# Ledger of designs, part 5: VH-VL binders against Arf-GAP with Rho-GAP domain, ANK repeat and PH domain-containing protein 1 (ARAP1)

Target 1, 186 residues: Arf-GAP with Rho-GAP domain, ANK repeat and PH domain-containing protein 1 (ARAP1), of Homo sapiens (Human) (q96p48r954to1139)
Amino acid sequence: ASMGDTLSEQQLGDSDIPVIVYRCVDYITQCGLTSEGIYRKCGQTSKTQRLLESLRQDARSVHLKEGEQHVDDVSSALKRFLRDLPDGLFTRAQRLTWLEASEIEDEEEKVSRYRELLVRLPPVNRATVKALISHLYCVQCFSDTNQMNVHNLAIVFGPTLFQTDGQDYKAGRVVEDLINHYVVVF

## First folded at step 25 (VH-VL)

Design pa5 (from g5 with heavy chain F57K K58T)
Fold by ESMFold2, look of step 25:
Structure pa5 (fold): chain C 186 residues (1-186), chain A 121 residues (1-121), chain B 107 residues (1-107)
Amino acid sequence: as target 1 above (186 residues)
Amino acid sequence: QVQLVESGGGLVQPGGSLRLSCAASGFTFDYYYMNWVRQAPGKGLEWVSDIWGSGGKTYYADSVKGRFTISRDNSKNTLYLQMNSLRAEDTAVYYCARDLYTDLGWYFDSWGQGTLVTVSS
Amino acid sequence: DIELTQPPSVSVAPGQTARISCSGDNIGDKWVYWYQQKPGQAPVLVIYEDSDRPSGIPERFSGSNSGNTATLTISGTQAEDEADYYCQVWDSSSDYVFGGGTKLTVL
């Protein structure tokens, strides 16, 4: 697998969100919310890789049009970008504390801990987490048609965002908690 | 230590019914999609059915569609396969398999020991 | 949808390299998984996502996937590697597709 550039090396929009993330999220928001199994399904590897190469070269120049890119290729490109981040979206330094926070039984205490951890993230990482979780909240609003409720999204995005081998259920729980508590955490 | 233990196999007449169970332990069951995979004696592996973590979405191979029902009880950490209208061709060892997501892919990382279903008159 | 074809058997001398192929149209655009099954036992994953090894799988197991062929390679093959080997892909309609299996014999 190709090593990706750091978040600080990405083209950023006015909101400090990588343009590559915005392009993928925007396309899926406009064209993919009713797609069955969005994010669970994987795109074709060659098409995903070509899209990633274009976005890494110049994300601002890439414009995704309805019908020209399959939503599963775009969703896979976004997931691969996040998986390939050298230090990860939540950073190596904070990974364990995020995972341990998911074990807190009291919901108000857990939410408070997540807010504390978000403050400690670098600004670009924090903005990107907020944009992604907001997007996933939107995706689960269509779960009656796309079948991707909060729990199913967490199963996919836990390993993706925390860059795990899938054996650590806590990563999925963090993502699930953040989506469920989006309004009060962010 | 992931453990999957199937039960409920046995001898059944054609047209009969049987319910298989798979007891899961050593992992947080509801964070994993689960599958049934079967293997006829002397033959290869055949995927049978998939159920998503929350239990709301299921998929079936064409050979069993309409006759088999996959389900799960996340409070009991148990996967089920209800098998109706059984045919001789359904004779197989039935495996419970955990579906793992990691790096843009899904695969069966853990399997039970299997339970034998024999359909004969 | 995709059909996966494996040779029914492969024989190799101990210490030599075994190669088990899995062919399918454009299989290089799919992730390929390999399972080992010894007699009377459940399958065990030995390669995932074309070339990655699960924890506990010896480094003599490796995989590749390009074009129309994926290959499981076992270098320094040992007697304990005698088993049936299955390739598998996840297909576009939420289907899991297995190859027909290959029996590996060592000497």
Scores: ipSAE 0.552, ipTM 0.807, lowest interface PAE 2.4, mean pLDDT 89
Fold by ESMFold2, fold request of step 27:
Structure pa5 (fold): chain C 186 residues (1-186), chain A 121 residues (1-121), chain B 107 residues (1-107)
Amino acid sequence: as target 1 above (186 residues)
Amino acid sequence: QVQLVESGGGLVQPGGSLRLSCAASGFTFDYYYMNWVRQAPGKGLEWVSDIWGSGGKTYYADSVKGRFTISRDNSKNTLYLQMNSLRAEDTAVYYCARDLYTDLGWYFDSWGQGTLVTVSS
Amino acid sequence: DIELTQPPSVSVAPGQTARISCSGDNIGDKWVYWYQQKPGQAPVLVIYEDSDRPSGIPERFSGSNSGNTATLTISGTQAEDEADYYCQVWDSSSDYVFGGGTKLTVL
């Protein structure tokens, strides 16, 4: 890449959210909330790669415009960015702890544990998790149209954010829990 | 260990109906999309239908649309295919397949043994 | 809708390299998956995302995808590699598309 690969090495906005994440989230919020299967569908590999490379070189200079980028290419660029983070969004150090927290049976205890884990994340990671989960909460609000309810988003974003092989439900459960409890957790 | 076991195949007359079942075990069923894929004797693979994890969204190949209905019962870990208005060209082994999302793509990582449907007078 | 074309058969001598093509309009912009199906068995994934091998698949299996053609390559082909091979892509207008299949014969 043209810049460093970690979240803290990215260009950051005023709220400590990587500009690359903000650009993609903002575009999908503007143009993609009613798109059937948003995030489940995959963009074209060459267009996704070109967009991601432009954002990695200088995210501040990239202005996503309706009609110039397909929403599936933007959603795929965001997912690829998150999937390819060297340490992951939830960090390698905390990955197992987050997955184990999903198995807590008492719902209030589980929510409290997630809040504790969020405090332990590096500031950029924590801000990015909050921004992303807030966005996914917004996406599921349109699920009658886009078909992406909390469960469907969790199936896609679990393996993406925890960088798993998809064989285990725990990563999906964490994402599902964070969206369902968005108001209380964040 | 992931296991998918199809049942319900058999001989049926043209215009008839048949219901296939796929019993799933060894994984958390509702976190996976499920598919039916068929293979006519001596022929290649043909995708038939897809159902999303929550069961709310379904897709069908054009060759079966309007005649086949995919469904799932997540409380029983079971996938179904209701086949109506059967035709000779529906004769095939029907496979139940698990659809895995990882590495930013979807593919069929686990398949059942298949169940034979024969449509003949 | 993309259509995937495979040669009906490929024959190779043991120890030689087999190449099985999968042609489709702009297939290089899609992830390609390859399945091996031995007689009387369900398909098994041998290549995912153009070129990656699942755990347990021999190193002699490799893949590439560029332009309008994806290729499954088997180096040092063995008798046990004799099978039908299918390419598969995800199609945004239909969920899944398979190629017609290629029968690999090891002479």
Scores: ipSAE 0.611, ipTM 0.825, lowest interface PAE 1.9, mean pLDDT 89
Fold by OpenDDE, fold request of step 27:
Structure pa5 (fold): chain C 186 residues (1-186), chain A 121 residues (1-121), chain B 107 residues (1-107)
Amino acid sequence: as target 1 above (186 residues)
Amino acid sequence: QVQLVESGGGLVQPGGSLRLSCAASGFTFDYYYMNWVRQAPGKGLEWVSDIWGSGGKTYYADSVKGRFTISRDNSKNTLYLQMNSLRAEDTAVYYCARDLYTDLGWYFDSWGQGTLVTVSS
Amino acid sequence: DIELTQPPSVSVAPGQTARISCSGDNIGDKWVYWYQQKPGQAPVLVIYEDSDRPSGIPERFSGSNSGNTATLTISGTQAEDEADYYCQVWDSSSDYVFGGGTKLTVL
């Protein structure tokens, strides 16, 4: 797959998760969970771009090894990939509905709404969201070490996943909600 | 619209203390990292300190470490800078600035008008 | 630690193109941000991520970054563009690093 390809056009693994996402998440899980400021810190643009290009060219042939790749470059590659999705992870059509859902005050109603919205996503998108949120849930479990609690992760991934410049807090709130309610939403 | 208003600046003697405040409005305060940036008279911009939205993690420039403390009260949408053991070189306009994130960087999209701190005997 | 170097001053005639450089070791591997500061005012973001313009910033402002130099370019410079300009990067060790600033004078 190349830049500009849809999420479903990517090389997919067994669970409909793009291999590029799996490679990055897997590496970060193995090497980055205890890294202070994981996902908050930025990699070098040249290294990040090179890695991302390799992954987009043939994600299945890329084998990230501990010590060979800086975890911040890998995390940046993942974020860049997600940000560059043509329709975004939550799709262009459903983007606003997700943001609106974050404004629901009743927690049960909000969770129910998120479930409904997840069902509306294409299968690959839904699988990817689940995998990513699961991973972020894991990351925040180490917040005492990496300093990346749910709130901090939300601040970072909100703009990334919703392809904003960071001015819209609702994007972060959606991510925060999904992480906090991961067990009941997914 | 995003608004940041600094206060608390003034004249203080070397070794003295001062507490700055920044009142934020027009955005959901706790979802943003906040920063202090200062500018000595006729000089450039110097980052001083930042604090994460949750109010936990803080970072400081080496020039102020051990002397300054950044904090925030999200319930009041207010950012603080406690400055102790002030020195003449701390004389500057102090800006509070909102921190935005992109996939490969952090930057300041909103600034207050600043408050002047003068340290002089 | 990365250090950003800017020329202290740049002069340009109205309508001409102003170029302000920001030099640093491997600065091309970082996002560069630019701020405009007029006398007695707070800084204003004019470029982010090397070359992107925030809403409300005129199209005459552009940016580039490669190798060891980032450049803020103002085409068709106007009198109101007279200001101090600062480049900035994010650094893993120091968080935010500013250049020394460049005073742009429109003659």
Scores: ipSAE 0.639, ipTM 0.884, lowest interface PAE 1.1, mean pLDDT 94
Fold by OpenDDE, last read:
Structure pa5 (fold): chain C 186 residues (1-186), chain A 121 residues (1-121), chain B 107 residues (1-107)
Amino acid sequence: as target 1 above (186 residues)
Amino acid sequence: QVQLVESGGGLVQPGGSLRLSCAASGFTFDYYYMNWVRQAPGKGLEWVSDIWGSGGKTYYADSVKGRFTISRDNSKNTLYLQMNSLRAEDTAVYYCARDLYTDLGWYFDSWGQGTLVTVSS
Amino acid sequence: DIELTQPPSVSVAPGQTARISCSGDNIGDKWVYWYQQKPGQAPVLVIYEDSDRPSGIPERFSGSNSGNTATLTISGTQAEDEADYYCQVWDSSSDYVFGGGTKLTVL
């Protein structure tokens, strides 16, 4: 796979989750949950790029080992991969509807709307969103240690997942809502 | 439309205290990290402190650690800088700056006009 | 801790190309941001992510970053470009780091 490849064109593992996403999430889960500023901190460009290229070339052959990769390089690779998706994780077609959903004031109505939107995603996208949000939920469980609560994660991943420069807070709000309501949305 | 307006600057004696405020408008304040950056007269820019959107995590430059406290009131869209034990070298224009994120770093896309703090006997 | 070094001053004739360097160890592995500051004014972001221009910044402003040096380039420099320019990076250990600034004079 290359930078221009769609999410569905990636090497897929079980449950339609791209192997590249699984490798990164798995490593961070094992090595990065208690790392202060996880996902907020940035890796080195050269190392991140090298890792990302390796994962895109053949994610199935990449084995991330504890102590061999800096967790910030892995997290940066994951974020960059998601940011570079040509259609975005939430798809270009549905992007605006997700952002609009974040403006719903009634929580039950909002959750229902997110469920509807989730069903509209391609299967690979839906599976990836679920896996990612589940992972972020785990990360925030260690917020006392890693300082990355739901809000902080949302600030980071909002722009990443919606491919913005961070000026639109709605992107972060979507991520925040999905993490907070993970159990009922997914 | 993003607007940051600093206030609270003035003349203070060494060892004194001062509290700066930054009123934010034109954006959803609580979803952004906020920073103080200062500039001594005729000198360069120096980062002073930041506070995360949730208001819980703060960072400080070594030069101000233990003396300055950054805080925010998201309900008022206001950023604060409590400055204690002020020194002559703290004399500077203090800027409030909004923080944006990219995959390899953080930067300041919006700045206030600044407020002058003069520490002199 | 990373330190960013800029030349204290650069002079250029109108219409010529100005180049302002920002040096730091392995700065090419970071995003570099550039700010313009005119007298009595707040800094203004002119370049982000090494080479991207914010909306409203003229195309004559460009940036590059590799190895140990980032460069802000102003082609066809105009009188209004006379200002102080600061480079900045974010570092996991040092947080926000600014260069010392460069005064650009348009002759």
Scores: ipSAE 0.618, ipTM 0.877, lowest interface PAE 1.1, mean pLDDT 94

Design pa5 (from g5 with heavy chain F57K K58T)
Fold by OpenDDE, fold request of step 27:
Structure pa5 (fold): chain C 186 residues (1-186), chain A 121 residues (1-121), chain B 107 residues (1-107)
Amino acid sequence: as target 1 above (186 residues)
Amino acid sequence: QVQLVESGGGLVQPGGSLRLSCAASGFTFDYYYMNWVRQAPGKGLEWVSDIWGSGGKTYYADSVKGRFTISRDNSKNTLYLQMNSLRAEDTAVYYCARDLYTDLGWYFDSWGQGTLVTVSS
Amino acid sequence: DIELTQPPSVSVAPGQTARISCSGDNIGDKWVYWYQQKPGQAPVLVIYEDSDRPSGIPERFSGSNSGNTATLTISGTQAEDEADYYCQVWDSSSDYVFGGGTKLTVL
């Protein structure tokens, strides 16, 4: 895999989750859950880039170990990977529908809409979204320590996942909703 | 259109207190980190403080720690800066700035016109 | 803590290329942002993430960052480009760090 490849063109695990995503999420789960400002802090661009290149070249051969990689470099690599997806995690075709769903006032209707939208995603995208949101749910469980509550994670991942410059708050709201309603949506 | 309007600046004696306000409009206020950045007369920009969207976490420059308090009221779309124990070196134009995030960085995309704080005997 | 150093002033004739440097240890490992400030006005973002332009910023503005130096380049400099320019980085230990600013004079 290389830069510009679609999500489905990545090395995939048994659960249709790209190995690159799994490697990063797994490492952060093990080493980064209690890190203050996890995902808010930025890694060094050179280290992040080298790691990302290695993961894109052959994610299956990359074994991240505690103490060998800074958690912020790994988190930055994950965010960059997701941001660089040519079709985006939620796909270009469905992007607007996701943002519109965030404006639904009735919570039950909104949850129902998100379920429908998830079914419309390609299998790899759906699996990746589920894995990522599950991970972020775990991260926010440690918000007393890492200071990254659902809202703060949404502010970071909204622009990342929807490939925006941060001006559109709806992107963050989608992420916030998915984390808050993880149990009933997935 | 994003708009930030600072107020509350003025003349104050050393050791005095002042509270600045920043009225925000044109965007969903609570989904953005907000900052205060100041500029002494004829000098450069200096970051002062930030507050996260939920209002739960704040950071301060070493030069103002223990003296300044940043806060926000999301229901009023307003950012505040309580300044206590003011010093002459705190004299500056204070800007309210909206903070945006990209994949590897934070930056200020919107600024108010600023409010002047003068600390002098 | 990282410190950003800018030249206090740069002068160019109209139509010439202006280059403003921002130096810092391993600054190439960080995103650099640039702001323009005209007299009596608030700063305006002109470059983000080393080289990207916000909407409304003329194409003559460009940026680069490598090693220990980031550079703001203004090609075909115009009279209205006369202003102070500040570089900025985000740092995990220092939060937001600004350069000292550079006054660009268009002769």
Scores: ipSAE 0.614, ipTM 0.877, lowest interface PAE 1.2, mean pLDDT 94
Fold by OpenDDE, fold request of step 27:
Structure pa5 (fold): chain C 186 residues (1-186), chain A 121 residues (1-121), chain B 107 residues (1-107)
Amino acid sequence: as target 1 above (186 residues)
Amino acid sequence: QVQLVESGGGLVQPGGSLRLSCAASGFTFDYYYMNWVRQAPGKGLEWVSDIWGSGGKTYYADSVKGRFTISRDNSKNTLYLQMNSLRAEDTAVYYCARDLYTDLGWYFDSWGQGTLVTVSS
Amino acid sequence: DIELTQPPSVSVAPGQTARISCSGDNIGDKWVYWYQQKPGQAPVLVIYEDSDRPSGIPERFSGSNSGNTATLTISGTQAEDEADYYCQVWDSSSDYVFGGGTKLTVL
């Protein structure tokens, strides 16, 4: 996997959310919420890479329209982007603390811990996490149609966001917790 | 370490039924997709079925659709394959395999040693 | 539906380079995974995402994928590398697709 620029080096939109993330999330929200296996299904490598390259080059000039891009290519581009972040979305420095937080048994304490950890993230990271989790919360609301409940999304995004090979389940649990507790955590 | 142990294989007559089990250990079972992959004697690998971590979604190869049922008990860290209406062509070693995800694909990083199912009159 | 084609057998002398092909229409647009299977054993992942090696896999194993062909390359092939090798892709229509397998013989 090729690593790109840092999250903070990306073109930023309003609220410090990278435009690349916004473009992908927006498109998937419009075209992919009811797509069976959204984020589970993978796009074509060539199309995904081309899209990702375009977004990395100038995300502001990329306008995704319904029917022009396969939703799985867009979702794959988003996942690839997040996975390729040099420091990861949750930052390398805070990665372990996030994973440890997932092991807290008391739900209230766990939520409080996640709030604390969010404050420790750089503003761009924090904004991006919030936007992404909000989006995933929306995705799982359509789980009866798209078959992607919170748990399934966590299985996919855990390794992606924490840049693991999928061997550490705690990554998925963090994502699961954030989605489940989105309203109180954010 | 990740360990998968299949059981339940044996000799069965055509039209018969058999239930395979796969005992998983060394990882948090419910956070992984699980699969059955089979291999007929002297032949290649053939994907049979998968089940998502929550156990709610399943997929099947066309060759077994309607006859096989994959399920899991996360409380027991066990994967199952109920095989009905068995045919001679179902004769194979059946492997339990853990499914891992990358941004553009799914693959099997861990395999059991397999259990032999022989369908013969 | 994508179909993956492998040569049924490849032979190589010890120390030489073995190349096993996996052909499929536009396979370069998919991640390719490779598995090694020795007689009487379960498959073992040796390459993922076209060219990445799992931990514990020797560096002599490498992979590439472009156009219609993915290739598993074993440099400096050793006797212990004698095995069946399978390529695999994930497809939205066909789920998991395996090649027919290639028997690598080290002469």
Scores: ipSAE 0.605, ipTM 0.874, lowest interface PAE 1.3, mean pLDDT 94
Fold by ESMFold2, last read:
Structure pa5 (fold): chain C 186 residues (1-186), chain A 121 residues (1-121), chain B 107 residues (1-107)
Amino acid sequence: as target 1 above (186 residues)
Amino acid sequence: QVQLVESGGGLVQPGGSLRLSCAASGFTFDYYYMNWVRQAPGKGLEWVSDIWGSGGKTYYADSVKGRFTISRDNSKNTLYLQMNSLRAEDTAVYYCARDLYTDLGWYFDSWGQGTLVTVSS
Amino acid sequence: DIELTQPPSVSVAPGQTARISCSGDNIGDKWVYWYQQKPGQAPVLVIYEDSDRPSGIPERFSGSNSGNTATLTISGTQAEDEADYYCQVWDSSSDYVFGGGTKLTVL
C-alpha cells in the first residue's frame, strides 16, 4: 500500500504524500521550473540511480541542494520511482478504467468520471496524483521558458505513471486531461 | 498498424531546396515525437531532426542546423522536412521515425521505408 | 557530445556467439539501444535500455552496458542474423547519436 516509505518518514504534517515525491517535486519547483526540457531530458543513469537509492533508504535525510544535484538527475529519479512502483500510481486494477475514461467524448462527463476514479484510489495514491498534477500545472506555467506545455508533459508522464510501453496514447490523454482540468477535478 | 510513408525525394541541384513528407497512420500522431534519420549510400545512420508532439520544439543535428526545418501538421497526420541550401553531403535515404518514450528513455520504435534524396549537378 | 565507435565488421560461424561492441566516453551512464538493418530495409529495434528485448525478438539477443562499452551479444547465431547493427544513445547536446554500424557476417 505505501509508496516506498512509512508515514513516520513524512515531514508534511497530515499529508499522505511520500517524502521521496515531496523532496523531488520541491527541488524541481525551486530549481528546475525554467530549465529547458525539464522532465523531457534524461539524467545520467548512474547519478540518477545513486540518488534514487539514497531517497529509498531514507528520503527524510536526503538534502537536495542547488549545485549538488543536477535538475535532470532529480527529475529522472522521480520518474524512475513512479515507473518502478510495484502496482503503479493508478494501480493495475484501475489502469484500464482510467485509460477508457480518457475516450469519453463529453468533457463534463469525462471530468465527473475522473473524480469518481480518484475517490477509488488508495489515499496515498490519490494524494500523490494531486501533488504531481499540481506540480505539472506549475511546470507548464513556465512553458515559454522550459518548453514543457501540457501536451509535452503528458507525453512523458503518461507512460511513466501508467507504466506502459508507450504504445497507448490514452495514458498521455489522462495526464493531459488532469492537468487541464486541475481546478475542477481536484 | 503503425505505418510511416515518406515521399518527396528526388534529384536536386546543389544549393536547391526540397520538401519531404511523411504520412502517418495507425496511431494517434500528436502523442508521439517524430524524427528524420538519414543514411548516405553505403554509410551508417545519422539522426537529422526531432519535433515534439505539439510541434512547438525542434532540434537539429549540427550538420543541418540553419538549412533544414522540421514541421508537422497534426490535423493531417503528416511530418515534413524542408531542406534548403542542399549540399552533396545531404545525399541520402531519409527515414521518418516515430519516437517512443518509456523507462526514462527515447527510442525509435517504428520507421518508414525511406525516400531517396540525391544532390548532384 | 558523445561519439560511438563500433567495429566495421564481425564474422562468426553458425551456432557461435557474436559480440558487437559500442564504445563511447561514459556510455554506461546512458541507455543504449540496438537496431538491426538488413539490406534495403528500414532498421528494426532489437535491444532497448541496454539489455531488454522488444516483443518478437529472439532470446539469443542480449545486451550489456558498463563503463565505456556497450555490447550486443547474439548466442547461437543463425544465418538470418546477418545484417548491419547500430548502437544508439540519447545525448543532451545532440539528442540522438548512432554508432557507425557493424556488419555481422555468418559463415
Scores: ipSAE 0.533, ipTM 0.789, lowest interface PAE 2.4, mean pLDDT 87
Fold by ESMFold2, fold request of step 27:
Structure pa5 (fold): chain C 186 residues (1-186), chain A 121 residues (1-121), chain B 107 residues (1-107)
Amino acid sequence: as target 1 above (186 residues)
Amino acid sequence: QVQLVESGGGLVQPGGSLRLSCAASGFTFDYYYMNWVRQAPGKGLEWVSDIWGSGGKTYYADSVKGRFTISRDNSKNTLYLQMNSLRAEDTAVYYCARDLYTDLGWYFDSWGQGTLVTVSS
Amino acid sequence: DIELTQPPSVSVAPGQTARISCSGDNIGDKWVYWYQQKPGQAPVLVIYEDSDRPSGIPERFSGSNSGNTATLTISGTQAEDEADYYCQVWDSSSDYVFGGGTKLTVL
């Protein structure tokens, strides 16, 4: 019952996705898909923190404009937001179950398990996962230019979304699986 | 237990070539970017080259660009550095380093013991 | 390309506090990492992301980063802390940048 409440306590947009997530994803989609190393690169800490503070105060009032924000500062703000979620995007209650699902060797069974786990997420979490993975799928479509194929995105977003110390490869495997199977999972 | 073991160092004449290897164990190799870092005798650390997890993207310090090639074989858990057109200033201990992403940053969390390359006539 | 400047050496008596600086233009906007290297050995990470300590690193090691200077602080310095210390940042134009290193001598 309390899982996802902190994420659901964010300002939500018309699709019940946190406005902070939508703002960052929309900006990166418009200005960042051809940026080499997008999401692997880190923005300036002061600019990233200032942007994140503005978004946390009132995300609806923040409008990211082309030429006013560096793409790496926006991508870092999004990653920080996701990393800092108190219960995490996949929730503490389901975290280990998601990581264990990545170990299923039968690909069809694994995909079915991911679909089941998605249904079990709180609605705001589920909508946010779908929006984020949809975005990352689009990012990898430009990998010839930005160099961020599915595997590279998984290396960055695994620890970020599962809030790990980077030692557990399973977090990256979940993200990689979700992007690779985007069409059939979502 | 993360382990990185470099090999292939030795004495080489200027203009010569060497290939360094780094055998990795104790972690899922392809989920980590890998780097070479060198240290000339009595000097500080100098980053040499970076290769991303799938091996498709590489970066080089200006001092080695065009002469050195980093590569990896994820099926063998091995990192390589092909060094061509070697110069006296390339004399150094060469370290293999694992590049860890966490807490929104990249850093070298594990290092090998290094292999010495000496370029002298 | 950010350039990182460290003092070549710092000497402290046992039990005193050692402070090793790492200066760079606007280094406070970057994550700073500190490595310890003893003679004949590979570097070991002692501080990551400005101020965080990896598991197994003694509590006497701490770090800070503000403005143009990052600082590694070792309180209650012990003989085993005698080593070379390097700061490092990630810089998108150069990928990774190390400071020149500081030799810590414990008298």
Scores: ipSAE 0.582, ipTM 0.809, lowest interface PAE 1.9, mean pLDDT 89

